# Designs tried in a protein design chat: VHH binders against Growth hormone-regulated TBC protein 1 (Grtp1). Part 19

Target 1, 359 residues: Growth hormone-regulated TBC protein 1 (Grtp1), of Mus musculus (Mouse) (q9d3n8)
Amino acid sequence: MDPAERAQAARARVPRIDPYGFERPEDFDYAAYEEFFSTYLVILTKRAIKWSKLLKGNGGVRKSVTVKRYVRKGIPLEHRARVWMAVSGAQARMDQSPGYYHRLLEGESSSSLDEAIRTDLNRTFPDNVMFRKTADPCLQKTLYNVLLAYGLHNPDVGYCQCCAQKPGSSAGLRSSLTGMNFIAGYLILITKNEEESFWLLDALVGRILPDYYSPAMLGLKTDQEVLAELVRMKLPAVAALMDGHGVLWTLLVSRWFICLFVDILPVETVLRIWDCLFNEGSKIIFRVALTLIKQHQEFILEASSIPDICDKFKQITKGDFVTECHAFMQKIFSEPGSLSMTTITRLRKSCRAALQAQS
Key: E = the ipSAE of ESMFold2; O = the ipSAE of OpenDDE; V2 = 0.75 times the mean of E and O plus 0.25 times the DockQ between their complexes.

## First folded at step 4 (VHH)

Design g7 (from d8 with D104L E107K H109D; framework vhh_7aqx_2)
Fold by ESMFold2-Fast, scan of step 4:
Structure g7 (fold): chain B 359 residues (1-359), chain A 121 residues (1-121)
Amino acid sequence: as target 1 above (359 residues)
Amino acid sequence: QVQLQESGGGLVQAGGSLRLSCTTSGRTFSDYAFSWFRQAPGEEREFVGAISWSGSSTDYADSVKGRFTISRDNAKNTFYLQMNSLKTEDTAVYYCAALEYYGLSPKYDYWGQGTQVTVSS
């Protein structure tokens, strides 16, 4: 079949709005997506059948070798909320704290917290039909409640404007300081439950991600340096290129970490990553990053300048490699090789100490 | 809209081969992904194998990998299950099923009536 004719047919068959409510961009490759999805549909079918059998005999989900194996191969969309709540420990914390979420929303908030959240709402997922002010139900109100509750629950992480003595800030700087709005937004889309989204956000921000959203962002900066060290160990040619040009890893990968790949990778791929992240913890982030860099090693090594490196790192998060989410997820567990929490913990301690010595 | 009709079932000895066919009625055979399921006496229905709309991807249950092959012929509106090295444990009623594209929570809305496969020792 002619390529132009195939593209036109795919454009008519593939929905303009994805299953999560996002409008596909004008330059979206419908033919490539249709080819990908024809394969992925077979995988989704197999996973749905296996998960239905697993869940039929169980009043609840608990961490186990079987669940770990199943999660790595993908959780069906309709079961994600239940499984994420169970394996993250969020369900247990919610059950132990009846009425806590609603009491947070009834409490007094600062005007600065309210204004910071409302400013971010206007910039959160403008391409998603569920987050528009005209949507019914409008997820903007749900997102506002979750973020407000979290700011009150964890004051150390909340939207603090305490350091801006001089007026004048860029929209880019302010958006990079939050990240939580994108994470909470995805949680709301999947759970369709405000309180569950709050407790899952607590699992990510309060336990799984060490100090990512604190004012100093020390944990986020530390983990970027941990990635740099892992690249030196596992991909020395790439490390040599970065060192040779004096590249700051913050320039390349900060959004990979702060947004947990939201708006960096395709939605289906992000959700598959989060399946594993909720079950196995933060080492998953490093596995994803190393797999992206390793797969595109030759391409990256062609770079001749800092702007060229930056452009190549934007390109490696796009295309068939990351769209073929099932194959991609298999590769994050094989391609980086061994990666233990013992190694990550040791590297976190040394990188944190180095960052604090520079300050 | 599609309707499915199985054929090719029967009695076969262990180690033998059998080919099942599923013929579909409809104008849009290529708009469906197809699967085979089976149900042994006293057991629940289980997945056997699947083939994508393009035919470029196939998947199988671990118990049948290397022994069974699924294929499709869009010109004949038919898809097949080639069963080799049959075991007595493969004895079941075999069902063909069709799944429409783009369902992230896949449901098999179109099923055949089933065909009996009996493998004797």
Scores: ipSAE 0.000, ipTM 0.356, lowest interface PAE 11.0, mean pLDDT 83

Design g8 (from d8 with E100R S105Y H109D; framework vhh_7aqx_2)
Fold by ESMFold2-Fast, scan of step 4:
Structure g8 (fold): chain B 359 residues (1-359), chain A 121 residues (1-121)
Amino acid sequence: as target 1 above (359 residues)
Amino acid sequence: QVQLQESGGGLVQAGGSLRLSCTTSGRTFSDYAFSWFRQAPGEEREFVGAISWSGSSTDYADSVKGRFTISRDNAKNTFYLQMNSLKTEDTAVYYCAALRYYGDYPEYDYWGQGTQVTVSS
């Protein structure tokens, strides 16, 4: 079959809207996707069988060596909400706090919090059919509720918009440093439950990603510097290139961390990352970042300027390497080598101190 | 420990020129590579230009290529940013920074306090 004929046939067979409600872009390679999915279907079938047997054993999900092994191989879509709630500790917190979420929504909110959230609603997943104003049910209302409840639940975090603009200045209504809306949006798409999405957001923001969304974004800045140190230890040639050009890691990887790879990596790959993130914690973010950089090391080292480095870092998040999510997830556990929370905690302390000394 | 001090900022009209200086103190000036960064109000700090420890290699942001030149004078423990054909969009606080190599691992943690450059139309 010639390539044009194959592309036309695939376009007719593969739905325009993906299983999560996202419209595939006009330049989407339907033929390549059809080929990928035919192979991946075997993996999905084996996964479903194994998880059905696991979930029938005592009817509950609890952290164990077996669950860790199964989570690393991927959670079936239909079980993600249940498993994420269980392994993150969110279910336990929800069960200990009956009516709390609904009481938050009945409380008084600040006008600044309301304005910040509403500004982000219209720019959250415009390519998703369920987040359009005309959708019924419209997930924008669900997203508003989750973000409002979280802002009231954790006033120290609230809902962060990075940069204040001068009154009367043109262009740019929002900071590039908001990410809670994208995270909450993905949680809503997967759980299809407003309250569960709230408690999962609390697990991420309150335990896994401390200080990412506070006004100073100190935790986010700290973790970008932790990545820089891990690159110095594990990929010294890349570190030398970055330092030789005086590159700021914020220019390269801020969206990787603040959005937890949402809109950076393919949806399927993000969900596989989050499977492990909820079970094993923040070290997964560093494993993903190091794997991306290591896999593309030679390509990155060809860069001759900061704009060239920035362009290459945009390119390494695209293509077959990140689309073949099963192989990619296996590599995040092998390619970076050993990486412990003890090491990450030590580096976080050092990097945070250095950042505070510059203030 | 390296200490950095910028000078040479000020007000200039579009099309004009300014030369910024960064004077360093500390152990060994010749062991360091140097960079210039700038920060406009309400924006992030952006890279402008860099010069290697030997002075034989330079790199510039695309927005300033052909207009700005970085140089160093090891005898004076000073490095410079020559800014020509200035535009109003070049208005920013300019910072100098020192990059040190510790064996094969670079260290990047020394910054000046900044100098204001204002380009009027």
Scores: ipSAE 0.000, ipTM 0.085, lowest interface PAE 25.5, mean pLDDT 81

Design g9 (from d8 with E100S G103S S105F E107K H109D; framework vhh_7aqx_2)
Fold by ESMFold2-Fast, scan of step 4:
Order: structure tokens, then sequence, then C-alpha cells
Structure g9 (fold): chain B 359 residues (1-359), chain A 121 residues (1-121)
């Protein structure tokens, strides 16, 4: 079949707006997406049946070997909020704190916190129909409430100083409050529940991603250095290339960590990663990063300069490898080999100490 | 917005074959992925096979793999389950189901009423 005829046929079947409310760009490859989704729909069907069996009989959801296997193979979108709440511990925290979220919103707020959030609202998902000011319901108001509540809940993270905002900005001069606006936005899109989004944000920011969004971003800096050490251990040729050019990992991967792959990887792939992240914790971020680097090792090793390395790292987050999310998710558990929380905790301790000594 | 009607069920001897059909009315047939499910007496409903909206992907339950084939005919707004080498254990009510390509959830939006398949020894 002619490529133009195939593209026209796909364009007739694939909606312009995706299931999450994002408008597909004018140059979107509808034929490639359709080919991917045809295969993925079979997998989604199989997952729906297995999860319906797992959730029947009012058994509830709790961490187990079975749930871990099921989560790694994908949570159906309709069950995602419930499962994320359960396996992250967010549901337990919410149940222990009745009315807390609403009391935070009734609380006193500073004009500086309000202004910082409102500034970031206009930059959060301009391509999503649900985040437009004319949308009904308008998710900008929901996002404002969740971010305001979180700033009041965790004052250490609620710093709206200019110096705290600069680290984590993209090379294209794009910025966010702290990256939290993008992760909170995704939570709202998936849960469709303001209070659940707040408690899931607390699970990510307060427990899973330690000190990522504090003023110094020490946890974020630490985990980038942990990734560098894991690359030295598992992909020594890539490590040698990075060391040879004196490249800073912040230039390559800061957005992978601060935004949890939002706007870096396809939406379906990000959600599959978050399924595992809520269930198994931060080691998932390192598995994703190592898999991306390993898969593109030969391509990366062709680089001859720092700008060339940066361009290649932008390219490795695109294409079929990351779009075929089911195969990709299988590879994050096989390709990096063994990776324990014991190793990560040890590396975090040494990298954090080194960073604190240099500050 | 789509209605499904099964046909082709009946009584067949072990080792025999049956072809089930599911005819769709309503929305554009090509916008749907289709599946077959079955429910044996006293048992829960189980998955049998699926075909994607494009027809490029099929999947089958391990118990029927190699014996059953799912296919679709867009010109006739019909999809099929070809059942070969039937066993007494295949005795069940067979249901066809449709999943909209535009569905935000991997759930079946539409179900048929079922057709009885009885395999005698």
Amino acid sequence: as target 1 above (359 residues)
Amino acid sequence: QVQLQESGGGLVQAGGSLRLSCTTSGRTFSDYAFSWFRQAPGEEREFVGAISWSGSSTDYADSVKGRFTISRDNAKNTFYLQMNSLKTEDTAVYYCAALSYYSDFPKYDYWGQGTQVTVSS
C-alpha cells in the first residue's frame, strides 16, 4: 500500500485528540501510531480480563507477588487510580487524614505561592483540551488546588524563589514551578479526582522521590549522580565517553527525573512506568534510564562532542523503541540486569555526601 | 451504539468443526476490535480469542490455540470464530464482544446475547 494512502486511512480512524485530552500535532504519524495501537489493543484486552479476575469478590488491592507481576504487565486505565492509591500507600494516608485536604485549601496562603502557581498553570499542557480556560470542567482550577494544597502541606517544597526555579529548566529555556505541575497534571488526568491526586503527589514527592523538589534539589542531583555510577558499573563504554568529554549528566537527563518522563516519552509509556514506580519505587526510574542508554549504546558511542551527545540523548527518547510500550516495559526488567534497592541506597548515600561536601 | 448478534452454534461431535459468526449493526465496523468469550456450565466467563480493529493482531487462550481461528470481514460487518478439533471441554455459551477503538478504557462496550455450543462424545 502507498504510504500516503496508508496515512490517509489511519488519519480517518485515529482521533486528533488522544484519550488523555492531548491534541496530536499536525505532523503526527497516524499510520505508525495505528500499527502500534493495533498490537497494543490485544494486550490491553488481555490485561483487562486478568485484572477483572484479580479485583473481583471485593478482595481489595494490596502489594503482593501477584500484584507486582500484574502491575509490570500493565494496569487498565479504568483501575489505575484505585491501584496507584492502594500500592503507593496514598489511600492509607488519605484514610488516616479525613478532611485534611479541604482544610489546607481553606488555609491562609501567601501571595508569592499563589503567583508562582498561576504563572505555571498557563505553561502546563497548552496542547491539552481539558487544561484550556474554556474547558468544562476546567482542569486548571483542579491543578491550582492540588499545587496550592501541596505547597501548604510541605513548606520545604513550597519555596517560590527564583534560584530554586532555575535548576531543572530545559535547554530551551522552558521552566515549571519545580516540575511538580507536570506530574500533578498527569495525576489529575488519570484519577479525575482532586484529593486522590494530592495524596498521590504526596506519595511521589514525600516518599518515592526524596528531596527532588526542595530548594537545593539535592535528591534530584543525587539520583543523577547515582545514574552516572550505575552507568559506570553496567555500561562502561558509555561512561568512558561521558568522562572523556567532561559532560554533566544534568545536561542530558534532568528532565527524565524532575518530570518523571512527562513530555519526554509517549503518554502510554509514561503511564506504564508510573504503574511500576508507584508499586516498586524509585529503582524503576534507574531501570528506565539504563534501558534507554543500553538500547542506544552504539548510537551514543558515535558522538564526537558535548553538543552531539546532547542531541543523541534527545533522540533516544523518541521512536519505535519507546512507543512499543509493552516490549519496552519487559526490557526495563531484563536489560539492566540486577538492580537492588540496597545498591541504590548505598550509591545515594555516597553521592549525597559528595554533593553536600562540595556545596 | 453497536449491536452484536451471534450465529452458528449447535451440537457437534468431538473432533468436529463449527464456525461462529458475529454480525455487527450500528457504527462503522472498522472502528471496533472484537473478541470471543465463553461460559461453560457452572464456570465463570473466560476469554477465547481477539482480533484488533485493523486485523493485524490476534490473540488466543492457551486452551484453544492452534485449534481456533478468529477473523473479520469488513465488507460483511461480520467477524468469525472457526473452531476445529472440538473437545467436550469446549461446550459452552459463546459470546461475541466489541471494544471501540475510541474507548478510553480496555473494557468491552458491547456484548452479544450468546450462542450455545455443545460438543458430544
Scores: ipSAE 0.000, ipTM 0.262, lowest interface PAE 15.8, mean pLDDT 82

## First folded at step 5 (VHH; from g40 with L99F; framework vhh_8cml_1)

Design j1 (at its last look DockQ between E and O 0.51; V2 from the best seeds 0.00; counts 0 for: pae O 9.1 > 2, grease 27.4 > 24.2, SAP .725 > .668)
Fold by OpenDDE, look of step 5:
Structure j1 (fold): chain B 359 residues (1-359), chain A 121 residues (1-121)
Amino acid sequence: as target 1 above (359 residues)
Amino acid sequence: EVQLVESGGGLVQPGGSLRLSCAASGRTFSDYAMGWFRQAPGQEREFVAAISWSGSYTDYSDSAKGRFTISRDNAKNTVYLQMNSLKPEDTGVYFCAAFEYYGDLPKYDYWGQGTQVTVSS
């Protein structure tokens, strides 16, 4: 078949709307995607068999070496929500708090919280048909509820502080809320359950990524600096480039971290990352970032200006390397090398202290 | 409708080699990814290897990796499985499958009848 014919055939076979409701971009390479995904379906089937066996035998999913290995190889869609709930501890918390979520929704919300959430709703996945106001079911409503409940649940999160702070400090608060709506949106897409999405959001924001979404976003800023230090250690040439140009890492990777790669990387790749994120914790974010940078090191090193660096960092999040999610996930566990929690903890401490000293 | 016919199975000694073939008929062979599966007696069917429509992507089970090679010839409408260093645990019925991307859960569109592979001293 002629390449052009193949491309046309692929476009005819691959829906414009992906399984998660996202519209494909105009420049989407249907043929390349179909090529990858057709093989990936076999991998998913293989994994489904393994997971089915695992789930039938043990009455539940518990953290273990086996589960860790299986999670790294991917969780089938049919089991993804269940496994996320289990390995994150969200299920246990939900079970211990019957009716809690509904009680939150019955409570009185501030007008400020409501307004903030509604503003974010309009910005959340404009390219997703399920989040349209006219969609049935309307996931925008679900998203509203999840965000409302969480804002009430965790007042330290930027949504609630918008309620308490005087109108003038608006710029910092807007940034802190950016990202959580996207995360919640993906959780809703996967769980198809409003309450489960809430508890998974609680797991991510409350335990796995502490202080990411506070008004000061100190945890987020810290981890960006930690990445900078890790790059200095593991990719000194890239570090030298960044330092030479005086580039702030927040300009490059802020969205990676705050959105947990949502809308940065392909959906399947993000979900594979989240599989590991729920099971292994925030270390995965560094592995992903380092792998992206390392894989494209030569390309990055060709940059001659700050705008060029920024552009290259956008480009490295696109293409076959990130689309091939299975191979990508293998790389994140090999390419960065050793990343001990001791090292990360140490770096977090030092970087946080430095940030506080500058404020 | 695509029909798949496996061949090349047989009896071999441990350490031996076999080459399986799967011939496809019907629709354009190049429209499908192809895979090999196997089923041992009393066990569930398990994945062995897969190859994309163009051959650009391949995947193997852990047990097959390093010993088995999947390939295809689109001009001949045939997919192959070269099996080297065979072990008794490789014994089973080997099935060929064809599938394509539909944008949803994994589905196998077509299956062969299988070919028996027996590894025994």
Scores: ipSAE 0.012, ipTM 0.295, lowest interface PAE 9.1, mean pLDDT 89
Fold by ESMFold2, look of step 5:
Structure j1 (fold): chain B 359 residues (1-359), chain A 121 residues (1-121)
Amino acid sequence: as target 1 above (359 residues)
Amino acid sequence: EVQLVESGGGLVQPGGSLRLSCAASGRTFSDYAMGWFRQAPGQEREFVAAISWSGSYTDYSDSAKGRFTISRDNAKNTVYLQMNSLKPEDTGVYFCAAFEYYGDLPKYDYWGQGTQVTVSS
């Protein structure tokens, strides 16, 4: 068939705005997306039926070997918020804290906190119809409330202390706040519930991601070094390339870690990763990173300079390997091999000590 | 909106074959991913096979792999399930389903009334 006819037919069937409110760009390949999604629709239908059976007669979702297997295979959108709340512990925290979120919103914020949040709001998801000022309801207010409440809840990483420092401190703080605004935005899009989004953000920032969003970002820096060690153990040719050029891993992967792949990987793939992240914890980030690197090892090894390496690491987050999210998720549980939280905890201890000795 | 009508069920001996058909009317058939499901007496409806609307991707339950083949003819608005090497445990009502693509999955699905398949000696 004529490519123009295929594109017109696909455009008639594929909505211009995706299910999460994001506008597709002018050059969006509707025909390629339709082919991908026709496959994924079949997979999702099967998962929805299996989840409906699993959830019958259950007053609450509890962690189990069965739930872990189902989560790894994908959570249907209509159940995603409920399952995330249950397996992350956010539901329990919310139930134990009646009225707490709303009392945080009654708290007094500083002018510097308010200004920092509003600056981030204006640049969060400009291509999402639900975040535009003309939307009814507009999710900018919801995002403001969640970020404000979290900043008051956890002042170490929140907006409430960032602008009190000397003028030269803004770059590190802005990176932390930028990651949180994108994370909170996705949570709001999935839960459509302000308080649930707050408790899920707390699960991620306060418990699952150790010390990523503090001013020093020591946990983030530590985990980038842990990835370096894992690459040395599992992908020695890549490690040799990095060592030979003196590459800092933060140049390659910082956005992967601090934004939890938001705007790095396709939205369906990000959500599938987050399904597992809420249930199994931070080891999922390492499984994703190792899988991306391992799959593209030969491509990465072609690099001849630091700019080449950076460019290749941007490219490996695009294309069919990551767009085909079901196959991708299967590979994150096979390709890296054994990777336990015990191993990660040990590496974190060693890498953190080494980073602190450098200071 | 789409109307689905299954046919081709019946009584067959173990080891025999049946070909189920599902005719669609209403909107164009090529707008839908299609599937076959079955429900045995006293059990919940279970997945058997599915096919993308182009036909480029198919998937099967473990019990169907190697014995059943799903296919579609978009010009005739029909999906088929060729069932070979039938076993008594394949007995049940077989449902055709259509899954409309609007991006908010699985917002719109449509089901036929079912066709009885009985495998017994």
Scores: ipSAE 0.043, ipTM 0.571, lowest interface PAE 7.2, mean pLDDT 83
ESMFold2 (binder alone), look of step 5: mean pLDDT 80; pTM 0.799

## First folded at step 7 (VHH; framework vhh_7aqx_2)

Design k1 (from g25 with Y102S; at its last look DockQ between E and O 0.68; V2 from the best seeds 0.00; counts 0 for: pae E 5.1 > 2, unsure alone 63.3 < 65, grease 25.4 > 24.2)
Fold by OpenDDE, look of step 7:
Structure k1 (fold): chain B 359 residues (1-359), chain A 121 residues (1-121)
Amino acid sequence: as target 1 above (359 residues)
Amino acid sequence: QVQLQESGGGLVQAGGSLRLSCTTSGRTFSDYAFSWFRQAPGEEREFVGAISWSGSYTDYADSVKGRFTISRDNAKNTFYLQMNSLKTEDTAVYYCAALEYSGDFPKYDYWGQGTQVTVSS
């Protein structure tokens, strides 16, 4: 078949709106996607069968070697919410706190929190049909509730501090809230349950990614520096390039981290990453970042300026490599090599101390 | 609509070999991924293996890995299950199925009627 014919055929077969409600971009490569999906369908089918068998036999999902292996190979959509809830500990917390979420929503919120959330709503997934104001159900409402509840639940998150600071310091608060709305949005898409989304958000922001969304964002800054150190260790040529140009890593990877790759990588790839993130923790973020950089090392090293570096880092988040989520996930567990939590913890400690000394 | 028809089933001794065929009707054979399933008496239907639309990727159940091979011939609108080193446990009705992208998550929309494979001790 002529490539043009194939492209046309693919465009006719592949819906413009993906299964998660996102409109595909105008420059979407339908043919490439179809090719990928033809293979991935087989993988998903096998995984679905295996997961079904696993879930029927054990009466529940518990962390194990088997579950870890299965999670790395992907969680079927039908089981994804359940498995996330279980492996993250969100289910246990929910079960221990009956009615807690609803009580949060019954509480009084500050005008500042409300305004901040509403601002975020307007910018959350404009290309998703389910988040439109006219959608039924309207996921914007759900998103509002989840973010409100969480803002009330965790006052250390930048949403709550907006209430205490004078109207002029709005810039810092806006930055801390940036990303959480996207995370919550994906959670809502997967769980289709408002309360479960809240508890999963709590798992991510409160336990897996501590201090990412505080006003100072110290945890986020720390982890960016940790990535820099990891790159120095594992990809010295890239590190030399960055250092040579004096590039701050925050310019390159801040959105990767704060959004947990939402709107950075394809939806399915992000979900595969999150599968592992909930099960194995924040180490997965570093694996993903390192894999992206390593895979495109030669390309990155061709950069001749800071803007060029920035552009290249944007480009490496696009294309077949990241679209082929199954192969991509295999790479994140092989390409970075050894990455122990001991190493991460050590680096976090040292990087955090360095940041604090500079402040 | 795609119609699938299995053939090649029968009685075979343990350790023997059998080749199943699935012939598809329709003009778009190359657009589909294909799978084999089997169902033993009193058991649930289980996945045996699958092949991508291009034939470049295959996957198998652990129980048949190394023994079974799936291939496809686009010119004949047929895909195959080569079964070697057959065991009594492989006794089942074997079904072929076709996968297509429908805008939803993976489901088999097209199934064959099945062919009986009996492996005797």
Scores: ipSAE 0.343, ipTM 0.742, lowest interface PAE 1.6, mean pLDDT 91
Fold by ESMFold2, look of step 7:
Structure k1 (fold): chain B 359 residues (1-359), chain A 121 residues (1-121)
Amino acid sequence: as target 1 above (359 residues)
Amino acid sequence: QVQLQESGGGLVQAGGSLRLSCTTSGRTFSDYAFSWFRQAPGEEREFVGAISWSGSYTDYADSVKGRFTISRDNAKNTFYLQMNSLKTEDTAVYYCAALEYSGDFPKYDYWGQGTQVTVSS
């Protein structure tokens, strides 16, 4: 059983299109993926049985210590939409708002909102077969409707959707210009329901991540600086490297925060992170970021220049550590150590004040 | 596609041991995970344990952890459940099952016919 023979056999067995409609890249390691997924199937079997039993119970899905444990261990794909809707509060909002989504779609959009959405639409998930104009059905119309409805629902976000970097400048950041379209696209792929996707988007953008997507994106910028301070507290050698080179954290991690790791981490890992994000809120983002940095601290510390630091931060989002999503999720709840909301709140206040004084 | 057949069940005294076998037929099993389940009369089917195709990863129900061991022999197309320190609560029909990766998130389940294990005091 030669490695080259195993690689060719795996390529024949593992589909080129993943379960979410994404084409695998040309350099995709089919043999490594097959080995990972054989292990993950075992985990999924046990979770599916446990969730099926939980969901048969009277009272449905509600936040509890039990549900938190189950969510951290993973939500089976067939239950994700239902569980996300329940634990995020999106189901309650939708139930209280009959017909509201449809009425938003009947409203008149501004030409600037329509143009911003259509620009992002053509660039969203070019590697996903369901989002191509030749697809039947094509999810671009569904994505347009969700983004249009949300822009009308929350005009502050809708008017400021396309901001930030010139394409092709420093690290380039397609994600900062199109972050909401990535998020909405994933919601559509998982829920297969336009209105549920809208209410989940509202839970994320309107409640879990306030001011990430509004004018100036002050919440997003604040949380990137909060990460910098957490690294000073928990990983001082990394902080010293960054200070020594004068590197701004927004250069390294902005896409992690604005796109909620979409197109940064493997799809299975992103979905596991989102399971916890909908249930436990924005502190999950800090746990993921700190875990990535801590696991690769020695590798990061080898950097000798700003471009080298940037390259290392791109590399730490790849490989087995993040592909093995079950083990990765266990690490995000152990490796960062204590992370109190008191500390996060204090740092947010301090960092926000500093950002406003600079501008 | 994949056919599964359990064997090795029977009557055993509490504290004893049994080894169950599950033989597989068909070609190319690389994307299957194999599991043992059990079902007592009037009860829901219960997960016992599972093993990855490579054999490098196993997982067990809490009720059997430390007493049961799953292994596989790819040369014989067989995987095993070694049951030690058996208790009367382990009495059930034991099933082996396979999950297949087929491009969609797991959508094929293959089950054996079951083998009876009875533990008496």
Scores: ipSAE 0.199, ipTM 0.662, lowest interface PAE 5.1, mean pLDDT 84
ESMFold2 (binder alone), look of step 7: mean pLDDT 78; pTM 0.795

